# VH-VL binders against b0r0t1r1705to1887, part 29

Target 1, 183 residues: b0r0t1r1705to1887
Amino acid sequence: RLRVLADVSGSMYRFNGVDGRLERSMEAVCMVMEALESYEHKFKYDITGHSGDGFDIELVRCDKVPKNNKERLKVLKTMHAHSQFCMSGDYTLEGTEHAIRELAHEEADEHFVIVLSDANLERYGISPDRFARVLTSNPQVNAFAIFIGSLGDQADRLQKTLPAGRSFVAMDTKEIPQILQQI
Below, E stands for the ipSAE of ESMFold2; O stands for the ipSAE of OpenDDE; V2 stands for 0.75 times the mean of E and O plus 0.25 times the DockQ between their complexes.

## First folded at step 14 (VH-VL; framework fv_ifabotuzumab)

Design u4 (at its last look DockQ between E and O 0.93; V2 from the best seeds 0.00; counts 0 for: pae E 2.9 > 2)
Fold by ESMFold2, look of step 14:
Structure u4 (fold): chain C 183 residues (1-183), chain A 120 residues (1-120), chain B 107 residues (1-107)
Amino acid sequence: as target 1 above (183 residues)
Amino acid sequence: QVQLVQSGAEVKKPGASVKVSCKASGYTFTDYWMNWVRQAPGQGLEWMGEINPYSGNTNYDEKFQGRVTMTRDTSISTAYMELSRLRSDDTAVYYCAREGDYGNYAMDVWGQGTTVTVSS
Amino acid sequence: DIQMTQSPSFLSASVGDRVTITCRASQSISSYLAWYQQKPEKAPKRLIYKASTRQSGVPSRFSGSGSGTEFTLTISSLQPEDFATYYCQQYWRYPLTFGQGTKLEIK
């Protein structure tokens, strides 16, 4: 069982013009959906968002995964629309903790949580030490972070701070399918 | 009501060890990290470390690494802190403190404290 | 380690006064700061977390502000029960560290 978390907060919309964060998140979600299309027989997956309105924003249901570009575009439009009209606030730590706790109680052979994030955690007010602790908080849930569009030195520092094998860097969103295969 | 109740005062000689208990009630013990903080007489607060009661994972302040052991017994909702090779400057009040949940990681509930006196 | 420095270390004020205690971090801690009140012979009690969020049940005369490296705790109208030692504490990075404390005495 696999859950992917994406940030759809109002800050993603409001600051997109400054650093392109919403655009990168949408591209990453698109790559995840395309990469997982071939693995439906191995994984039940969903994609949820987190925002100021909560951390259980349904983007992709595990029983209704998108099958083509038209359906994937609908998911991206939902992300954009939600971020445009919701409250500000980052809930990455809270959303990840909630996802780990929720999946730990589901019946499955293995449980995976994958968090899509920007590598500059400090800019977003996310403590790297706290995030590292959250990713390893439950041994029954394999929690991972994929960092999108980060500079090399930021990525190197972040991978040294986070638990070994629990973080990956995608310099370009096109790298995401290969990263998912490593997981 | 959320409560943390600690074991009673201890008097120890240098070189001994002490194990302080912290019994939790009124909440799901395994959902919240537990911290240990000490306060020497007339001094400020000093963080010693934390334990995840679910997994048993710990993080210690480097000052205590090698002398402190934090454990728990989930069947009785109790956390423990053991400090070995005691010295007279380990004389302090030792507190357990529960961390908040979901983005509230500061210590929100404290035990009453356990006085440990180390004297020759 | 992130050092937390409080000012002043000692403060004497009258009932009804507005009191401000400052806490400075040696490096940015975003808003990962808590304030605690400790009365003599008692365990600390959390007043504020995430720099400005008041703990449920804490009187509205207590407020916190700041981000980054400089933070304040304000008591808008001091009451007799407010004499205590106040500590700030960062939880941004390990090890968790406290300020040295501010002892508040009411004249």
Scores: ipSAE 0.457, ipTM 0.778, lowest interface PAE 2.9, mean pLDDT 82
Fold by OpenDDE, look of step 14:
Order: C-alpha cells, then structure tokens, then sequence
Structure u4 (fold): chain C 183 residues (1-183), chain A 120 residues (1-120), chain B 107 residues (1-107)
C-alpha cells in the first residue's frame, strides 16, 4: 500500500511564475504516476494533496489510477485548479501525519508514504525536526520525503536533520522514478 | 474525559534514581506523544524529553541525556520517566504532558505533577 | 538551543486592563509557538498554539499573534482569574524550550 502526498497549496500557484514550483510539483506527480504504472500489480497506490483546504484532497484513487496520458493530464489539471482556488495554508505535516495514520490501519504487507515536497521547508514554515518526527512516527509505515527542485545546500541541511534513508533529493523530476525504485 | 494521572511525591537521596509514572485515560494512548517537563521551585518550565508511546522512540534534551529514560507500557496506557544519579538541583515538580496531533501541537493535556525532592 | 525571552518578567495590572506579553525567539520559529497559563501549585494550561490558535474553552479575551521571532499574548480585558504566570514555548526545534515566564499580578 502506497500513498503519495503532493503539495497543492495556494503558494504553489502564487509563486509558480517566480520559480515554477507548481510545474515542478505537477511534473513530479506525473513522474510518479508513470513510474508506478508498471507496478500496479504489486502496489495499491493513491495520490493525495494538501492545501489550505485540507490535507486529504483526492487526486488519484486507488481504484481508479490513471491508465494513459490523458488521464494523467486530468490529475495535473486538478492539481493546478485546486492550487489556484484553494485557501491559503500549508498542511505538509498534518497531511503526512494523516497519511501515515490512515495507511497504518489498512491491511497490506507493507505500507509506504511518499511526501513530495520542496526542500525549502523552513521557508514555508515547516519544521524539519517535526517533519522528521512525523516521518518516523509509525514503524509500520515507511514514510519518505522526496525533495524536488531543491537547492543543493538546502537539501543537504535537510538530510542532516531527517532520518537516514528517509529523504531523497531530486534536482530533476526525471530522477524521481529512480528514487522510487530505491524505496 | 482525557486525563493524565501521575504517581505520588517522591523523596530521594543524592545519587538515587526516581521513576515517575503517568497513566493516560480517555484517549488512545499510542496516538499521542508524551512529554515530560519539570519545574524547580520558584522557577520556570523545563522540557526534558518526549516519547512516542506507539514506537517507544524518544527525544531527550541533551542536558538529561544519559540520566533520563522514558518508557511506556501500552497495556496500561502508562508512561514512565526515570531520572538517575539524582542531585539536589533535580528537586522539582515533574509533569507529563500530552502533545496534540494534526497540527494541534504543543502540550494540550497535563498531569497533576509529581513532586520529587532530592535531599541528603 | 533556541532561547525564548519573555517580557516583562513581572507585570502588575488591574481588572479590566489590556495586557500584552511579548515573547522573542533567538531565531525564527515560524508559527511554532504556544502560550501556557499556570496558576500556583497547578499544572500549566495551554492557551494558544500555532502562535494564534486559541485552545478550545479558552476565553476570547486571550489572543496570540506574531510569527518568526516576535510573538505576543494579549488579554483584552483582564479578569480576576487571569492573574497567573504565563509561559511561551517553541516547538520548532529540539530541544523544546520555554520562556522564563511572566508573572501577572494584581495591582
């Protein structure tokens, strides 16, 4: 059982023109969907978003995963639309905690939570220490963070704070499939 | 009703150990981190550490590292804090305090406190 | 460690007064700040968390504000039961740290 958590907060849209963060996020989600296509027989996965509207925003359902590019694009459009019109707020920690807690109650051989995030957590008011605590909060759930488009320095600092083996840095979204294979 | 009930007052000699218990009720014990905070007479609050009752993982203040041990018994929803090699300056009221979840962080429920007196 | 400095350490006020207590962090803690009220021989009580979110059951006269390094607890109209010691606490980084406290006394 796998849940991917994506940031679809308003800041993603608001600052996309500045640094392309929403585009990177969407690309990341797309890479995840593409990467998982070949493993659908092994993994039951869903994708959930978090924003100011909440931390359980349905993007991809386990029973209805995208089967082609058209369906993937629909997911991306949903992300874009949500980020554009949602309330302000960041629920990275809450979303992660929720994902872990929910998955823990589901029957599966293994449980995984993958958080797609920007490496600049502090800038967004996300405590690295708290994030680390959340990621390791339940031994039954293997929670990981993939930091996308991160400055090298920021990523390094985060990796020092986060538990070993629980964080990955993707300087390019194209690296995400490889990272997923490592998980 | 959510409640934390701590063990009774302790009087110890220097060099001894003390173990304070904190029994939780009214909520799922394993779903919330448990903090321990102490307060010396007439002084402020001092965070000692925390424990995840589910996993048993702990985070201690470095000041207490090597002397403090936080444990839990999930079967009776009880958290324990043991402090060893006691000194006079360890005299304080010790509190267990539950941390919230889902963004409701910080310590939202407190025990009544346990007075620990260290004297020769 | 993140140092939390409260000001003032002592405050005398009268019932009905507007009271403001300040808490400064040695570094940015975003909104990871809580306020506690403690009465003599009682356990602390959480009033505010996430800098500005009021605990359920806490009167509306209590409010928290601020972000980054500067935070304030405001009591809009002091009531007799509000005379106590107040503590700020950051939970941005380990170890968690408290301010030294502000004792609010009746004038």
Amino acid sequence: as target 1 above (183 residues)
Amino acid sequence: QVQLVQSGAEVKKPGASVKVSCKASGYTFTDYWMNWVRQAPGQGLEWMGEINPYSGNTNYDEKFQGRVTMTRDTSISTAYMELSRLRSDDTAVYYCAREGDYGNYAMDVWGQGTTVTVSS
Amino acid sequence: DIQMTQSPSFLSASVGDRVTITCRASQSISSYLAWYQQKPEKAPKRLIYKASTRQSGVPSRFSGSGSGTEFTLTISSLQPEDFATYYCQQYWRYPLTFGQGTKLEIK
Scores: ipSAE 0.859, ipTM 0.928, lowest interface PAE 0.6, mean pLDDT 94
ESMFold2 (binder alone), look of step 14: mean pLDDT 93; pTM 0.951

Design u5 (at its last look DockQ between E and O 0.84; V2 from the best seeds 0.00; counts 0 for: pae E 4.7 > 2)
Fold by OpenDDE, look of step 14:
Structure u5 (fold): chain C 183 residues (1-183), chain A 120 residues (1-120), chain B 107 residues (1-107)
Amino acid sequence: as target 1 above (183 residues)
Amino acid sequence: QVQLVQSGAEVKKPGASVKVSCKASGYTFTDYYMNWVRQAPGQGLEWMGEINPYSGNTNYDEKFQGRVTMTRDTSISTAYMELSRLRSDDTAVYYCAREGDYGNYAMDVWGQGTTVTVSS
Amino acid sequence: DIQMTQSPSFLSASVGDRVTITCRASQSISSYLAWYQQKPEKAPKRLIYWASTRESGVPSRFSGSGSGTEFTLTISSLQPEDFATYYCQQYWRYPLTFGQGTKLEIK
């Protein structure tokens, strides 16, 4: 059982013109969907988003995963539209905590939560220490963070604060499939 | 009603150990971190550490590392804090305090406190 | 460790007064700041969390503001039951740390 958590907050849209963070996020989600396509028989997965509107925003349902590029595009459009019109706020911690709690109650051989996030957690008011605590809050659920488009300095700080093996840095979204294989 | 009830006052000699209990009720014990905070007479609040009641994992302030042991019994929703090698400056009121969840962080529910007196 | 410094340590005021307590962090803690009220021989009570979110049941005369390194607790009109010691606390980084406290006494 796998849940992917994506940031679809308003800041993703607001600052996309500056640094392309929404585009990177959408690319990351697309890479995840593509990477998991061949493993649907092994993994039951869903994708949820968080924003100022909440921390359980449905993007991909586990019983209705995208089967082609058209369906994948629809997911990305949903992300884009949501980030454009959602309330302000970031629920990275709440979303991660919720994902871990929900998955813990589902029957599976293994449980995974993957948080797709920007490396600038502190900039957005997300405590790395708190995030680390949330990621390790339930030993039954293997929670990981993939930081997309991280600057070297930010990445180093995060790696230092987060538990070893619980965080990955993807400088390029194309690295995400390989990272997923490591998990 | 969410509440934390702590064990009674303790009087100990220097070098001894004390174990304070904190029984939780009114909520799922394993879903919330439990903190321990002490307060010396006439002094401020001092964070000692926390425990994840689900996993048993702990995080202590370095000041107490090696002397403090936080444990829990999930079957009775009770957290324990043991402090060893007691000294006079350990005299304080010790509080257990629940950490909130889903953004409602910090310590939202407190025990009534346990007075620990260390005297020769 | 993050040091939390409250100002003032002691404050005398009268019923009806507007009171402001300041808490300064040695480094940015974003909004990871809580305010507690403690009365004599009682456990602390959380008043504010997330810098400005008022706890359920807390009177509207209590308000929190600030972000980064500077925070304030304001009581718009002091009531008799408000005379107590107040503490700020950061939960941005471990170890968790409290301010030294502000004792609010009746003038």
Scores: ipSAE 0.888, ipTM 0.945, lowest interface PAE 0.6, mean pLDDT 94
Fold by ESMFold2, look of step 14:
Structure u5 (fold): chain C 183 residues (1-183), chain A 120 residues (1-120), chain B 107 residues (1-107)
Amino acid sequence: as target 1 above (183 residues)
Amino acid sequence: QVQLVQSGAEVKKPGASVKVSCKASGYTFTDYYMNWVRQAPGQGLEWMGEINPYSGNTNYDEKFQGRVTMTRDTSISTAYMELSRLRSDDTAVYYCAREGDYGNYAMDVWGQGTTVTVSS
Amino acid sequence: DIQMTQSPSFLSASVGDRVTITCRASQSISSYLAWYQQKPEKAPKRLIYWASTRESGVPSRFSGSGSGTEFTLTISSLQPEDFATYYCQQYWRYPLTFGQGTKLEIK
């Protein structure tokens, strides 16, 4: 069982023109959906979002995964629309904790949580020690972070804090399918 | 209603060990980290460590590493802190304290405290 | 380790006074700061978390502010039940650390 978390906050929309962060997040979500398309018989997955409005924003339901590019585009349009009207705020820690707790109660051979994040955790006020602790908080749930874009100082500190193999850096969103295969 | 109830006062001699219990009620015990904090007479608060009651994983302050052991019994929603090789400067009130939920990592609920006196 | 330094260590004040307690961190802790009140022979009680968020049931005369390295707790109109010791605590990095405390006494 696999849950992917994506940032759909208002800051993703507002700063997209500066560094393309919303576009990269949308590309990452698209690559996840495409990478998992042929594995629907092996994986039960969903994708949820977090923003200043909350951390339970449903983007892809596990019983209604997109089947083609039109349906994937609808998911991306939902991300864009939500981020456009949301207040700024980050629920990365809370959303990750919620996802890990919720997945631990589901019947499956393996439980996976993957957090898609940019490399600027400290700018969002996210303690690296707390994030590392959250990712390892439940041994029944394998939680991972994929950092999209440049390797920042905050991401380096988090990678040094995490157990081996719990974080990955994708310099290009096209690396995400290969990273998912390693997980 | 959320409550943490600790075991009673203890008097120990130097070199002995003490095990303090902390029984939780009114919430899902395994969902929240448990911290242990001590306070010597007339002094401030000192963090000793934490335990994840779900997994049993611990994180200790380095100055207690090797002397402190934090455990739990999930069947009775009880956390334990054991401190060995006691010294007179371990005389203190020992508190268990629950962390908050969903990214709120400050201690939101405290036990009543357990006085441990170490004297010869 | 992140050192937390409170000022003042002791404060004498009268009912109705406005008091301010300062807490300084040796490095940035963002807003990962809590304030606790402790009365004699009682466990600490959390007043403020996230530097400025008041706990449910805490009177509005208590307020917190600050981020980074400098934080304050303000009691706008001191009441008889507010005479206690106050502690700040950071939860940004391990080990978790407390300030030395500020004892607020009746003048």
Scores: ipSAE 0.284, ipTM 0.737, lowest interface PAE 4.7, mean pLDDT 80
ESMFold2 (binder alone), look of step 14: mean pLDDT 93; pTM 0.951

Design u6 (at its last look DockQ between E and O 0.81; V2 from the best seeds 0.00; counts 0 for: pae E 10.2 > 2)
Fold by ESMFold2, look of step 14:
Structure u6 (fold): chain C 183 residues (1-183), chain A 120 residues (1-120), chain B 107 residues (1-107)
Amino acid sequence: as target 1 above (183 residues)
Amino acid sequence: QVQLVQSGAEVKKPGASVKVSCKASGYTFTDYYMQWVRQAPGQGLEWMGEINPYSGNTNYDEKFQGRVTMTRDTSISTAYMELSRLRSDDTAVYYCAREGDYGNYAMDVWGQGTTVTVSS
Amino acid sequence: DIQMTQSPSFLSASVGDRVTITCRASQSISSYLAWYQQKPEKAPKRLIYKASTRQSGVPSRFSGSGSGTEFTLTISSLQPEDFATYYCQQYWRYPLTFGQGTKLEIK
């Protein structure tokens, strides 16, 4: 059982013109949906967004995963629209914790939580030590962070404080399918 | 209702050890870290360490390294703190405290405290 | 280790007064600061977390502010039940550390 968390906050929309962050997040979600299409028989997955409106914003339901490019585009359009109109705020840490707790109570052979991040945690006021504790808070839930983008120095700083094997760097969103296989 | 109930007061001699219990009720014990904090008479609060009740993983302040052991029994929702080789300056009230939830990881529920007196 | 320094250590005030207590961190802790109230012979009670978020059930006369290294707790109109010792605490990095406390006494 797999839950992927994506940032759909208002800052993703507002600063997309500066560094393309919302587009990268949408590309990452698209790559996840495409990669898991080949493994649909192995994984029951959903994709949840977090923003100033909360941390349980439904993007992909586990019982209605997108089956074609038209449906995947609908998911991406939802991300874009939500980012445009949501309340300000960040729920990365709270959303990760909630996802881990929620999945721990589900009956499954293995539980995975994957957090897609642009490695700008300090911008959100997120403690690296607290994030590491959340990722390792439940040994029955395998929680990971995938840092996307060319912010290598920031990702390196965060990896220094995060548990070994619990964070990955994707320099391009096309690397995401390979990273998912390592997980 | 969330509640932490600690074991009763203890009187110990220098060199002995003490084990304080903290029984949780009203919530899922393994979902929240448990903190241990002490307070010497007339003094401030001093963090001792913490335990993840699900995994048993601990993190201790270096001041207590080698003398403190934090454990738990998930079957009875109880955390324990054991302090060995007691000294007179270990006389204090010892508190367990649960971390909060949803990005408010400061301590939100405290036990009533356990007075440990070390005298000879 | 991140040292937390409160000022003042002691404060005398009258019912109805406005009081401020300052807490300084030796390095940035972002907004990961909590304020606790402790009355004699009682466990501490959380008032504020994340620097400025008031705990449910805490009177609106209590407010917190600050980010980085400088934080304040303000009580806008003291009540008799507010005479206590107040502690700040950072939860940004290990080890978790408390300020030394501010005892608020009746004048």
Scores: ipSAE 0.008, ipTM 0.577, lowest interface PAE 10.2, mean pLDDT 79
Fold by OpenDDE, look of step 14:
Structure u6 (fold): chain C 183 residues (1-183), chain A 120 residues (1-120), chain B 107 residues (1-107)
Amino acid sequence: as target 1 above (183 residues)
Amino acid sequence: QVQLVQSGAEVKKPGASVKVSCKASGYTFTDYYMQWVRQAPGQGLEWMGEINPYSGNTNYDEKFQGRVTMTRDTSISTAYMELSRLRSDDTAVYYCAREGDYGNYAMDVWGQGTTVTVSS
Amino acid sequence: DIQMTQSPSFLSASVGDRVTITCRASQSISSYLAWYQQKPEKAPKRLIYKASTRQSGVPSRFSGSGSGTEFTLTISSLQPEDFATYYCQQYWRYPLTFGQGTKLEIK
């Protein structure tokens, strides 16, 4: 059982023109969907977004995963639309905590939570220490963070505060499939 | 009703150990981190550490590292804090406190406190 | 460690007064700040968390504000039951740390 968390907060849209963060997030989600395409028979996965509107925003359902580019595009459009009109706020921690708690109650041989995030957590008011604690809050759930489009130095600093082996840095979204294989 | 009930007052000699218990009720014990905070007479609050009741994982303040041990018994929803090699300056009221969840990572419920007196 | 400094350490006020207590962090803690009220021989009580969110059951006269390094607890109109010691606490980084406290006394 796998759950992917994506940031679809308003800041993703508002600052996309500055640094392309929403586009990177959407690309990351797309790469995840593509990477998981051939593994649906092995595991069940879903994608959930978090924003100022909440931390359980449905993007992809386990029983209805995208099967082609058109369906993947629909997911991306949903992300874009949500970030454009949602309330301000960030629920990275809440979303991660919620994902871990929910998955822990589901029947599976293994449980995974993957958080797609920006390495600059502090800028967004996300405590690295708290994030680290949340990721390791339940030994039955393997929670990981993939930091996308981050500066190397910031990513390195962040990795020092996170548990070993629980964080990955993707300087390019194209690296995400390889990272997923490592998980 | 969410409640934390701590064990009774303790009087110890220097060099001894003390183990304070904190019994939780009214909520799922394993879903919330348990914090330990102490307060010396006439002084402020001092964080000692925390425990994840589900996993048993702990985080201690470095000041207490090597002397403090936090444990839990999930079968009776009870957390324990043991402090060894007691000194006179360990005299304080010791509190257990539940930490909130879902972004509310402050201490929302407190025990009544346990007075520990260390004297020769 | 993140140091939390409250000001003032002591404050005298009258019923009906507007009171403000300040808490300064040695580094940015974003909004990871809580305020507690403690009365003599009682356990602390959480008033505010996330810098400005009021705990359920806490009167509206209590409010928290601030972000980064500067935070304030405001009591708009003091009531007799509000005379107590107040503590700020950061939970941005380990170890968790408290301010030294502000004792609010009746004038």
Scores: ipSAE 0.899, ipTM 0.949, lowest interface PAE 0.5, mean pLDDT 94
ESMFold2 (binder alone), look of step 14: mean pLDDT 93; pTM 0.950

## First folded at step 15 (VH-VL; framework fv_ifabotuzumab)

Design v1 (at its last look DockQ between E and O 0.27; V2 from the best seeds 0.00; counts 0 for: pae E 14.2 > 2)
Fold by ESMFold2, look of step 15:
Structure v1 (fold): chain C 183 residues (1-183), chain A 120 residues (1-120), chain B 107 residues (1-107)
Amino acid sequence: as target 1 above (183 residues)
Amino acid sequence: QVQLVQSGAEVKKPGASVKVSCKASGYTFTDYYMNWVRQAPGQGLEWMGEINPYSGNTNYDEKFQGRVTMTRDTSISTAYMELSRLRSDDTAVYYCAREGDYGNYAMDVWGQGTTVTVSS
Amino acid sequence: DIQMTQSPSFLSASVGDRVTITCRASQRISSYLAWYQQKPEKAPKRLIYKASTRQSGVPSRFSGSGSGTEFTLTISSLQPEDFATYYCQQYWRYPLTFGQGTKLEIK
């Protein structure tokens, strides 16, 4: 059982024109959906978002996953629209913690939580050390972070802070399918 | 039962160093950040910094950067705070405090405090 | 740094009174705020975290509210053991910062 968390906050919309952050998040979500296509037997997955409106923003339901590019585009349009109209605020840490707790109660052979993030945690006011503690908060749930971007020195700092094997760096969103295979 | 027990009171002269210990019991020491907070006589609470006991990584308030060192010994579940080049205005009670779990990073368990007096 | 400002700094009240203490952050901190009670010569004790969640074992007369930049601690019916100094603290961003404290005294 797999839950992917994506940032759909208002800051993603407002600053997308500056650094493409919303587009990168949308590309990452798309790559996840494509990588998990044809594995519906093996992986029961959903994708949730977090924003100022909360941390349980449904993007993909586990019982209605997208199966073609047209359906995947609808998911991306939902991310775009939500980020445009949501309330101010950030729930990254609470959203990750909630996802870990919720999945721990579901019946499954394995439980995975994957947090998609760009490497700009400090820009969002998120302590890397606190993020690491949330990721390791329940040993029965395998929680991981995938950092997307070319910010090598920031990614190196984050890797040093997070436990080994709990974070990955994707320099290009197209690397995400290979990273998911490692998990 | 979660408990933090600190070392005893210290009297130091200006320019010396002090090292305060904080022994944890009743929980998995490496799963929770440890903070150090001080309180000068008649004053409020002042955060000094924190340590991740698992990795040993630290984050200090800029005011103490270069004078404070926070360490731990995981084999005996003990955190340490060392403050160097002491000044008279470092006279305070020094507390260790554990952060909470799961999106609750406020300090939920405090040690009894260690009084450090800096005078000549 | 995020400055935390409490008001009032001193509060005189009688047993049975309803008391409110306010805490203002210099910038938005979502709901990442805690309240502590400290009695003379004792370590602080956490009363409230995440602005409104009461710590287990804390009497129900204590409640917290607020979000963003303005927060309150309310004691609904003051008891003799509640006379203490109260601190708010943000844990949204480093460095962690406390308010200056509110000393609650017997009138």
Scores: ipSAE 0.008, ipTM 0.487, lowest interface PAE 14.2, mean pLDDT 77
Fold by OpenDDE, look of step 15:
Structure v1 (fold): chain C 183 residues (1-183), chain A 120 residues (1-120), chain B 107 residues (1-107)
Amino acid sequence: as target 1 above (183 residues)
Amino acid sequence: QVQLVQSGAEVKKPGASVKVSCKASGYTFTDYYMNWVRQAPGQGLEWMGEINPYSGNTNYDEKFQGRVTMTRDTSISTAYMELSRLRSDDTAVYYCAREGDYGNYAMDVWGQGTTVTVSS
Amino acid sequence: DIQMTQSPSFLSASVGDRVTITCRASQRISSYLAWYQQKPEKAPKRLIYKASTRQSGVPSRFSGSGSGTEFTLTISSLQPEDFATYYCQQYWRYPLTFGQGTKLEIK
């Protein structure tokens, strides 16, 4: 059982013109969906988003995963629309906690939570230390963070703060499929 | 009602160990982190560390690394803090304090405190 | 470690007074700041968390503000039961650290 948590907060949209963070986020989600297509027979996955509106925003249901590019595009459009009109706020921590908690109650041989985030956690008022705590909050759930960003230095600093093997840096979204293979 | 009840006062000699218990009730013990904070006489609050009662994972202040051990017994919703190699400056009131999740990370419920006196 | 510095360390006030306690962090801690009240021989009580969110059951006369490095606890109209020691605490980085405390005494 796998849950992917995506950032669809207002900041994604607000600053997309500056650094393309929303576009990268959407591209990342797309890469995830494409990468997971070949593994649907092995595990169930869903994708949820977090924003100022909440931390359980349905993007992809495990019983109805995208089957083609049109359906994947619909997911991306949902992300874009949500980020544009949602309330201010970031629930990375809450969303991660919730994802871990929810998955822990589902029957599966293994449980995975993958948090897609940029490398600017601190700018959003997210404590790297607390994030590390959240990722390791339940030993039954393997939680990981994939940082998608243009600033390698920030991502490297975050990796040093997070538990070894629990964070990955994708300087290019094209790296995400490979990262997923490592998980 | 949510409450934390700690064990009674302790008097120890230098070099000894003390183990303080904190029994939780009124909530799901494993859903909240447990912090330990001490306060020397007439002094401020000092964070010692925390434990995730579910996983058993701990984070200690470096000052106490090697001397402090935080554990829990989920069957009885009890957290423990053991401090070894006690010295006189370990004399303090020791508190357990619950820390929530979902962004509620401050310590919202405290035990009544356990006085530990270290004297020769 | 992040040092938390409260000011003043001691404060004398009268019932009905507006009281302000400040807390300064040695580095940015976003809004990961809590305020506690402690009365003699009692455990601390959380008043404010996330810099400005008031704990349920805490009177509205208590308010917190600030972000980054500067934070303030305000008691709009001091009541007799408010005379106590107040602590700020950051939970942005490990180790968690407290301010040295502000003892609020009756004038």
Scores: ipSAE 0.368, ipTM 0.795, lowest interface PAE 1.6, mean pLDDT 91
ESMFold2 (binder alone), look of step 15: mean pLDDT 93; pTM 0.951

